# VH-VL binders against Mitochondrial distribution and morphology protein 38 (MDM38): the designs that were tried, part 22

Target 1, 223 residues: Mitochondrial distribution and morphology protein 38 (MDM38), of Saccharomyces cerevisiae (q08179r182to404)
Amino acid sequence: KLIEIRKKTSEFLHETLEESNLITYNTIENAEKKQKFLNFFRKLYSAKEGKIMTFQHDEISAIAQMFKNDSVLDNLSRPQLAAMSKFMSLRPFGNDNMLRYQIRSKLKDIMNDDKTIDYEGVESLSQEELYQACVSRGMKAYGVSKEDLVDNLKVWLELRLRQKIPSVLMVLSSTFTFGGLPKENYSKAFSPLAEKKETKSKYDDLLDLYYDGILQVLSSIPD
Below, E stands for the ipSAE of ESMFold2; O stands for the ipSAE of OpenDDE; V2 stands for 0.75 times the mean of E and O plus 0.25 times the DockQ between their complexes.

## First folded at step 10 (VH-VL; framework fv_necitumumab)

Design V1 (from U3 with heavy chain S105T; at its last look DockQ between E and O 0.03; V2 from the best seeds 0.00; counts 0 for: pae E 15.0 > 2, placed apart)
Fold by OpenDDE, look of step 10:
Structure V1 (fold): chain C 223 residues (1-223), chain A 122 residues (1-122), chain B 107 residues (1-107)
Amino acid sequence: as target 1 above (223 residues)
Amino acid sequence: QVQLQESGPGLVKPSQTLSLTCTVSGGSISSGDYYWSWIRQPPGKGLEWIGYIYHTGSTDYNPSLKSRVTMSVDTSKNQFSLKVNSVTAADTAVYYCARDRITFTGYAFDYWGQGTLVTVSS
Amino acid sequence: EIVMTQSPATLSLSPGERATLSCRASQSVSDYLNWYQQKPGQAPRLLIYEASKRATGIPARFSGSGSGTDFTLTISSLEPEDFAVYYCQQRSNWPLTFGGGTKAEIK
């Protein structure tokens, strides 16, 4: 009976991944990567079932890197596309293909801008430039101090350029982080990233917040 | 039921290339859930993983054999093959092809061929 | 590579007795450990996967336990057909590696 339940659960997870539209499961050719991918989502499933699961930043990053902007965009639902458009200050008009095109274009601009900002340094930006940079990336910028905006953008650049997190996931993460997408009740099942050291810098807190957002995006794969 | 069968010469001369083929029946090689693997066992010894090939042609080999091993796949024939270059007496073994299942259900070599003995001798 | 060590090398028992086989990893492999049975002249057969899950068609007398570095295969009551060589295999890291095997023989 237990074996049958496990089998059914595994089948369910398999079907869910195939239907998740976020990743073509079959695009992962390397066995080690595939196993890591499956382990991660098994862990996510367990968390959704009420088990306390802890995710490390490195683990999240490794999985996030398996995603491609185009593949993700091609599989986003209309509500997700609409949310992204809104957060990216795009006009959400037209069919899904039009939205995808606009989002893709904007992401490309952001990606180029990230490289420029990283080269010049975040501190070299004017207040207005910093504000616009944060807004274009779906970050809360209104009423936020310049210092906090700088920290936010630094975290963004770290994740995008050093950790190689896809920009589409970063923007989606921002939508979860800053209230653009409904937080499914699953946030409680994700044990806070173990490293809640009491002495975390604001930067570390923001980093944790983004990773949590990424985790939320990955967990939003339809059951 | 999935079946695997090894085929190839049972005798290879030193410095030559060992060539084996595994024929899969009862299922398609063109599945994303499986990695087609070779494992060998010298007489009276344990098991050594050689490597795997994915249906797209992606491979990974044991570092101990990487420089001498090449795998290929023919999806039209539902076969995959192993080549080991510059063989020595140390390569004498029973060679198994196996299906490595990597799914949510679990990770294991769930189907094996019967194995074929390859002897390296002058 | 992760080194898998099995003990004992040989286990001499009588039918009906309990067999306990040990497998140790040089580093943690979590629960990514499989057990295989090999009879003379045959290919290995999957018994246990992920430390404790029985493969399809495997009798209930076979059980696996353990996590991290220490694992155990237990045969609650040995049947005559259970006298074989048993291998553990880790799937935590590549390259995949096997233990040296434990031979269960009739006393």
Scores: ipSAE 0.832, ipTM 0.962, lowest interface PAE 0.5, mean pLDDT 90
Fold by ESMFold2, look of step 10:
Structure V1 (fold): chain C 223 residues (1-223), chain A 122 residues (1-122), chain B 107 residues (1-107)
Amino acid sequence: as target 1 above (223 residues)
Amino acid sequence: QVQLQESGPGLVKPSQTLSLTCTVSGGSISSGDYYWSWIRQPPGKGLEWIGYIYHTGSTDYNPSLKSRVTMSVDTSKNQFSLKVNSVTAADTAVYYCARDRITFTGYAFDYWGQGTLVTVSS
Amino acid sequence: EIVMTQSPATLSLSPGERATLSCRASQSVSDYLNWYQQKPGQAPRLLIYEASKRATGIPARFSGSGSGTDFTLTISSLEPEDFAVYYCQQRSNWPLTFGGGTKAEIK
């Protein structure tokens, strides 16, 4: 029943996300950051038949870091906030402001737990702890091997703690990795360091997938 | 230990603006974990929620009072305030400020001020 | 708005007796229901949150139950200090609303 709730809410969020302004250009303080933002989004919205636009992980992370959790949440409608809450296994109640703080409260708890898991090591988690950690973060966990759950959680920790991707973008990105990327995907993420490896690990492939999810969230923002 | 204390005039004339301030001590008003609310209780009657303010200034008010109520917050003084315009005798009540815990671990008014009686009399 | 109806309006019981206080919501509030105690001349204090969870420092004789529209506060054995007015309060929807209260009179 969790799977059905997440499928339904993911579809709703994907269909409605383009109606929201997740960040306003005039809120960017630094002129150099403003130029990076403009260059990135011009490239992102460019399209030709069959052309795939390629972005480095560092490039994506720099843009994602410009988003603020409060600003993103303020630009979501109540139905979107309710869908996001349900995706996160929350019980939505109250007005828009209450839904925003339910989501923020959950994300704060996850961040504190992320720090603890990172300190102790993902491998120290029991099967049940690992399952609960992945489920609480919006990852597919039912029918997934322990090895894959470990890799998923390690990617989450890398993005959240080391790359500083905002928590709200991480959850929105999870709806794309959980519910599937768009059939017509003109954006692709890559890592220069991973491209140098003789054989890419499952972790490297999964990291590319999660960055593709972030790209999908960013590409859903109105031009 | 967190404490809330209301201050303001105890007597207000009809048609004037009622103005109250709540001072928070033993804790910070600048937190994402709390709304800061006003609740009133007419003598011998029940409780009515007036509204809340968040430390960023975001508010939501009871529709029954929304046209006459404004709230403000001053994080540098660790205070939040209530104004009720165009008061009548029906606005006579004990006014409480309260901290509203809004973390997912529990949603409740966990700390209340002692209350201040405001009488509207001509 | 959600109307909260409390019954009875007044409970007259002796110390040691069990008290049962009812609160009914005009529409479902799930488990987003709080109970407060107010003694004469004092501010309300939180007893129960999330329908059934006791707040810090609240004696075990206080318990809450219910979900949806029907809720109860039970005091398993009344103490003299339990003389007070009890309010239920929903926080499922704005505006937040309180019940009219139940006055517990001991003896």
Scores: ipSAE 0.005, ipTM 0.459, lowest interface PAE 15.0, mean pLDDT 82
ESMFold2 (binder alone), look of step 10: mean pLDDT 94; pTM 0.958

Design V2 (from U3 with heavy chain S105D G106N; at its last look DockQ between E and O 0.48; V2 from the best seeds 0.66)
Fold by ESMFold2, look of step 10:
Structure V2 (fold): chain C 223 residues (1-223), chain A 122 residues (1-122), chain B 107 residues (1-107)
Amino acid sequence: as target 1 above (223 residues)
Amino acid sequence: QVQLQESGPGLVKPSQTLSLTCTVSGGSISSGDYYWSWIRQPPGKGLEWIGYIYHTGSTDYNPSLKSRVTMSVDTSKNQFSLKVNSVTAADTAVYYCARDRITFDNYAFDYWGQGTLVTVSS
Amino acid sequence: EIVMTQSPATLSLSPGERATLSCRASQSVSDYLNWYQQKPGQAPRLLIYEASKRATGIPARFSGSGSGTDFTLTISSLEPEDFAVYYCQQRSNWPLTFGGGTKAEIK
């Protein structure tokens, strides 16, 4: 049932996200950041016949860090806020400001939980705790092994706590990793370190997948 | 056509403050596409980027000079300025102001002033 | 800070000859590499941006190539007005830094 709700809300968000202005590059005053932003989106929207555009994880992180939770939420319509709330297993009520408050409060709770899990270690969680942590973050958790849940949560902690990806982008990207990437996906993330390995670990594959989700959110932004 | 012109004293004594102004003509300093930089070149030597200022007043400076450098902008006069405190003979150079274009099209110093020699000597 | 190293320091050639100027970065600058020309007593002039793109009004005899750490400026057939100092400049990371220059002079 939860799966059905998440599929429906993911589809709605994917369909409508292109209508929203999540960030405007004109507000970037730092020259280095502005140049990186413009270059990133120029590459992202450039057409190349028969070629997938690739981006390093640190490129994606640098752009994602330019977003603010409040700014993104302020630019979402009420139907989008409601869909996001439902995806996060919240019961939406009230006007736009109440929905934003509910989402913001949930994101804060997840952030505090992230810090606690990181301190105690992901491996210390019981099966039930691990399941609930993954579900609350928008991950596929039903029918997933404990080992896979641990890897997914470790990737989340890496992105949120170490790479400092804004929580709102993390949740939006979860709609793409949960609901599947678009059929016409010409953008891919990669890691130079993982590309050096003879065999990629499952963690490395998941990290690429989560960065692909972030890249999809960024691809949905109108220029 | 955009033109930049440096102005200020050509001779400055050690330990004093070097102060230069760049006047922009043929274009507006208040565009979001442009950053306004100072670059210097000691006689017979290479180029050193000093820093930039944006029309809102936002700045970033070369770390090698940051403790001694201040920039300002006056959009009403279409000017931006450089101050370098506590100068020594090592600050003797030709000082250029330059426009840094940061747009979808390109990223470069596309227009430069003619430069002004500042000599630090007692 | 990214150090830009240019070679050779001086290039003695005759008009009509091909000039090849090298620029090396201490770490990858991707394609964020510009080339400037400076004649005596004048300010630098933009020639090439993004490693290979000619600025407006720059003759086709000037071309740039390279990515990452190794870059080349090529002048296919030197004209008398091309004898000047050439600087590369990286814009991958602030502070922006220039190479030490290559002087192209008449043999």
Scores: ipSAE 0.613, ipTM 0.880, lowest interface PAE 1.5, mean pLDDT 87
Fold by OpenDDE, look of step 10:
Parts: C-alpha cells; structure tokens; sequence
Structure V2 (fold): chain C 223 residues (1-223), chain A 122 residues (1-122), chain B 107 residues (1-107)
C-alpha cells in the first residue's frame, strides 16, 4: 500500500511537471542540479498537501536560475499572459503569440534598463524615473515614498542581477506580491522564510516578499 | 528488464589506457531519467564512484580521477564507455557500469552490470 | 568529499538474530542515503534508498533509519542469504561516496 501510494505520488509529480511545461526537467543534464530541482518540487508538493515546509532564499534562487525567460513565456497560460501584460502596462490585446511578443520586447527593455540603473545607481534617479522604473516592473508605485521605491528597485536589481533570477519570474513574482494574481490557497502551507531575523529592515522585508512571490510562481505549476 | 554488461580487456599494462564499454539492453540509454555511471571496486576493498555520462554526452567525474578519466556515449549502439589513462597497479579493480536513476521515485543505482575485473600488470 | 564511515567492520551473528549496522557521514546528508547489499562475486544490490525506503523486492526484515549524519540498517531476523557485505552511499553531494562496508558473517 505504501509503495503504491509512493508510486502514485511520484507519477503525479512527474505529470504535473511535464504538464506545466515551464521547464523540462529532463533537459537538466547535470545530475546534481536535477536532483536539487526534483527535491525542491517534492518539497512544494508536500507543502501543498498541508505539511509545513520552509524554503530558504538560496534554495529558491537556485531553482529560479534554472528557468529561462523564453521557455517560461512559451508555456504561460492566457490568464497569466494577460496579467503580466497588465502589470507591465501593456495592452492585453491579440492572441497569445502577440502577447508573448509584447511581453518579451518589454522584458528586453527592462533588462537593459536594469543594467543602466545598476551602473548609475538607483539613488541617481529622479522621483519620476523611479516611479516609471517600478511601474514597468509591475511594482506598486502609486502613493509610495521615494525611499520605498528606491528599496524596491534595489531588491529588484539584487535578485535580477546578483541572484540571476529570470526577469519573467520577477515580473510574475511582482504580480503575486502586489496582488495581481490570486494567491493560491497554498500560501499558508509555506512556512515563513526561516530568516526571521528579529530586526528586519524594510529592505529585508521586501526581499522576503519577493522570494515568497517567486515561490508562489513556482508553486503555481498546474497540477 | 534493463540489463547492463561490461566488456573490455581484463589485462592492461602500466601507463597504458584502460578501455571498457557497457552495453545496455532492455531499455534505451536516451532517457532523461538516467545517468550512466561507472563504479570500481579494488579487490577486497570498498566502492569508488568514477563518474557518469548523460545521454547527451554531459559528464561529471570524481575529482580524484578527473584528470585521467574520459567517458563517451553511443546512443545508436546503446552503449557508453570508460577510458582511464596512465593506469597503475592502484587501478586494478572490478569495474561496474550502473544506471543512476534520478526521478521522483528514487535516487539510486538501481541496475548494475556483473562487473569486469581489470588487472594492471607488467 | 563526504566521508562515510561504517561500523562495525565485521558483524558475526547467527541466523535468526537481529543485525544492526551503522553508517556515519562526515557532514549532514539529510536523508539522501542508500544501502546496498553485495554477495561474493556479485554486483551490489539496492536495498534501501532515501534512508528508510525499501527498494522493490526487498524483504520487510530490512529497514533503514536515520537522518543527517547517523544512519542505521536493521535486519530484524537474519536469514542465511543475508550474510553479505553492506555498503551505505551518500548522494547529498558530489562526488558520490560509499562507506567502507560492513561484513555480516555467520558466527
């Protein structure tokens, strides 16, 4: 009975990963990376089943780095594409291919802009520039202080450029973080990121929030 | 049922290259779930992992042997091979080819060849 | 590399007795530990994977336990065919490494 349950669970996970088409895990050629990938999703599955699971930032980052923008975009659903378009201040018109094209184009612009901002420094931006930068990345910018915008953009740059998280996942994370996509019921099963340092800065809180968003994106792989 | 069979010379001279081939039957090596591995066992000693090759040709070797080890794969023949350069008496061992399964079901060497003894002697 | 240490090196027991084999890792390997059985002149055979899961076809008298650095293989009642060498293997980190083995022999 236990073996059968395990087999069924394994099959379910396998099918889920294959169906999500976000990544073909069989394209992971390195054994260590593949095992890490599978372990991560096993953990996610356990969390979905109601087990309290804790994810570390480095763990999330490592998995996120295995994704490619083009592969992710090619496998997003219509609702996801529409949501991304909206959050990126794009008009969600046309077929799925048109949406993907527009999103891809905008992401390229953002990626170039990230490099420029990182080089010049976030503090060098005017309030209007900060506002536009945050809006283009799907962040809440209206009614947000300049200080908070700077922190948000710094977190973005850290994750995108230092942690090398794909921009597609970052934008999707923003949609979860700032209320663009419904939080699936699974959010409760994810134990708060273990790094509950007693004295977290605003920056740290934002960082945690983004990682939570990324985790939600990764967990939203269709069952 | 998947079967693995090692083949190659049982005797190699010092400083020469040890060459072995593993033939897989009952299943294709062209699967993303498996890493085709070599493991050796000196007489009366434990097991040492040598490395693996993926069906695409991607490899990873034990750092202790990396400089002397090369693996290759021939998907058309459903075979993968091991070469060990500059052999010494320390390379005398039973060499096993094995299938390393990395799936949601398990992470383990689930199928092994019978092993082939390679003796390094002048 | 992670060093795996097995104890005892030799275990002398009689059929029907309980066997307890220990495997220790130099660092935490979580539950990424496998047990293999090797009989003379044969290739190793998978017994336990992920510390406590029995491989297909393995009798219920075999059980694995432990996590982190300390692991145990238990044979509840030894059968004559169980006298062999047992190896633990970690797969938490590459390179993959094996313990030195425990030989279960007839007393």
Amino acid sequence: as target 1 above (223 residues)
Amino acid sequence: QVQLQESGPGLVKPSQTLSLTCTVSGGSISSGDYYWSWIRQPPGKGLEWIGYIYHTGSTDYNPSLKSRVTMSVDTSKNQFSLKVNSVTAADTAVYYCARDRITFDNYAFDYWGQGTLVTVSS
Amino acid sequence: EIVMTQSPATLSLSPGERATLSCRASQSVSDYLNWYQQKPGQAPRLLIYEASKRATGIPARFSGSGSGTDFTLTISSLEPEDFAVYYCQQRSNWPLTFGGGTKAEIK
Scores: ipSAE 0.824, ipTM 0.960, lowest interface PAE 0.5, mean pLDDT 90
ESMFold2 (binder alone), look of step 10: mean pLDDT 94; pTM 0.958

Design V3 (from U3 with heavy chain D60E; at its last look DockQ between E and O 0.03; V2 from the best seeds 0.00; counts 0 for: pae E 13.9 > 2, placed apart)
Fold by OpenDDE, look of step 10:
Structure V3 (fold): chain C 223 residues (1-223), chain A 122 residues (1-122), chain B 107 residues (1-107)
Amino acid sequence: as target 1 above (223 residues)
Amino acid sequence: QVQLQESGPGLVKPSQTLSLTCTVSGGSISSGDYYWSWIRQPPGKGLEWIGYIYHTGSTEYNPSLKSRVTMSVDTSKNQFSLKVNSVTAADTAVYYCARDRITFSGYAFDYWGQGTLVTVSS
Amino acid sequence: EIVMTQSPATLSLSPGERATLSCRASQSVSDYLNWYQQKPGQAPRLLIYEASKRATGIPARFSGSGSGTDFTLTISSLEPEDFAVYYCQQRSNWPLTFGGGTKAEIK
């Protein structure tokens, strides 16, 4: 009976991954990577079932790197596309293909801008430039101090350029982080990613927040 | 039911290339859930993993054999092959092809060929 | 590579007795450990995967336990057909590695 339940659960997870449209499961050719991918989602499933699971930043990053912007965009639902468009200050008009095109174009611009900002330094930006940079990336910018905006953008650049998190996942993460997409109640099942060290810097807190957002995006794969 | 069968010469001379083929029946090699593997066992010894090939041609080899091992796949024939270059007496073993299942259901070599003995001798 | 060590090398028992086989990893492999049975002149057969899950068609007398570095295969009551060589295999790290095997023989 237990074996049958496990088999059914496994089949369910397999079907869910195939249907999630976020990643073509079959595009992972390397066995080690595939196993890591499966382990991660098994862990996510367990968390959704109410088990206390802890995710490490490195683990999340490794999985996130397996995603491609185009593949993700091609498989987003209309509500997700609409949400992204809104957060990216795009006009959400037209069919799904039009939305994807607009989002893709904007992501490309952001990607180029990230490289420029990283080269010049975040501190070199004017207040207005910093504001626009944060807004274009779906970050809360209104009423936020310049210092906090700088920290936010630094975290963004770290994740995008150093950790190589796909920009599409970063924007989606921002939508979860800053209230653009409904937070599924699954957040309670995820143990804090990082040991709540009492002495965490604002930067570390923001980093944790983004990783939580990424985890939420990955967990939003339809059951 | 999935079946695997090894084929190739049972005798190879030193410094020559060992060539084996595994034929898969009862299932398609062109599945994303499986990695087609070779494992060998010297007489009276344990098991050594050689490597795997994915249906797209992606391969990974044991570092101990990487410089001498090449795998290929023919999806049209539902076969995959192993070549080991510059063989020595140390390469004398029973060679197994196996299916490595990597799914949510588990990770294991779930189907094996019967194995074929390859002897390296002058 | 992760080194897998099995003990004892040989286990002499009588039918009906309980067999306990040990497998130790040089580093943690979590629960990514498989057990295989090999009879003379045959290919290995999967018994247990992920430390404790029985493969399809495997009798209930076979059980696996353990995590991290220490694992155990238990045969609750040995049948005549259970006298074989047993191998553990880790799947935590690449390259995949096997233990040296434990031979279960008739006393």
Scores: ipSAE 0.829, ipTM 0.960, lowest interface PAE 0.5, mean pLDDT 90
Fold by ESMFold2, look of step 10:
Structure V3 (fold): chain C 223 residues (1-223), chain A 122 residues (1-122), chain B 107 residues (1-107)
Amino acid sequence: as target 1 above (223 residues)
Amino acid sequence: QVQLQESGPGLVKPSQTLSLTCTVSGGSISSGDYYWSWIRQPPGKGLEWIGYIYHTGSTEYNPSLKSRVTMSVDTSKNQFSLKVNSVTAADTAVYYCARDRITFSGYAFDYWGQGTLVTVSS
Amino acid sequence: EIVMTQSPATLSLSPGERATLSCRASQSVSDYLNWYQQKPGQAPRLLIYEASKRATGIPARFSGSGSGTDFTLTISSLEPEDFAVYYCQQRSNWPLTFGGGTKAEIK
């Protein structure tokens, strides 16, 4: 049942993200960040007719860090807020202000749990704890080995705690990573992330996948 | 169209190592959307999952076989392989390689090789 | 490990009849339940995934239902090519496990 709800809410969010202005150029802190924003999106929108632009993880992180949770939530419609809350296993009630509060509260709970897990070590978690941690964060967990659940959660912690990707962007990008990148969105911003050594772990591939998800969210921002 | 084909010796003596290779054509083994699995079927019996390998080399094995099983992948040849050490008559089976789809759109073995019979006999 | 139990072991039916195959899991597998068809001398073929979704190219006479622990494969009107062994398989927990199979044979 949960995976079916997440599939439906993911599809809705994918279809409607362009309707939302997730960040406004004028709200960016300073001129240097504004220039990075313009350069990044000029490169992103230069991809046309099958031309694929390559983005490194640090480029994507720098732009993602310009987003603020409250600003993003303020620019989501009530149906989008409801879909996001359902994806996060919340029951949406009330007007859009109440939905934003519920989402913010859940994101705080997850962040506190992230810090606890990071302190104790991901590999110290039981199978049940791993499963619940992954499910609560919108990750696929059914039919996934314990080792892959560990890698999924480690990627989440890397992005949230070390790369400081805003929580709202992490949830939105999870809609893409939960079900795999849709080919129709993939053609707008495909990014074969920077080359690594020939042998990659599942962790390394998941990290690339999550950055591609963030890139998909960023590519949905209107000009 | 994706196709999988098993290859390897059909007869193995007890206590030797059984080695099989699966060649994938019509698709790439390097996709993050798939695990690459081995499944076996003793004559007249049901199916037993042996394990999977991911294109990066990450593996998961059935606990019943884990101490004797090793898998490897060669992405440049679009192949993955199975080794089973110290075989006995109980390892006589048809061995299948299969693609395990792991996307949100469905978790299933969507393509199977034809299977190869491996007999363990003196 | 999750034990998958299929019943009956054998279905003896005539072409045109309706077949109902049962699969039960020892614990909940949600909807992570697949059905495969295997003809003699052939590899298994995916019929149904996620308990109820038909795989590409599978005729509409095949349908799956159930969730949790109890699952059913239904063939609404048997064709001659449908006489085969059918396996259910859970994809919820490692290790992946298959049922013992149900053989559909001509009466």
Scores: ipSAE 0.000, ipTM 0.467, lowest interface PAE 13.9, mean pLDDT 81
ESMFold2 (binder alone), look of step 10: mean pLDDT 94; pTM 0.959

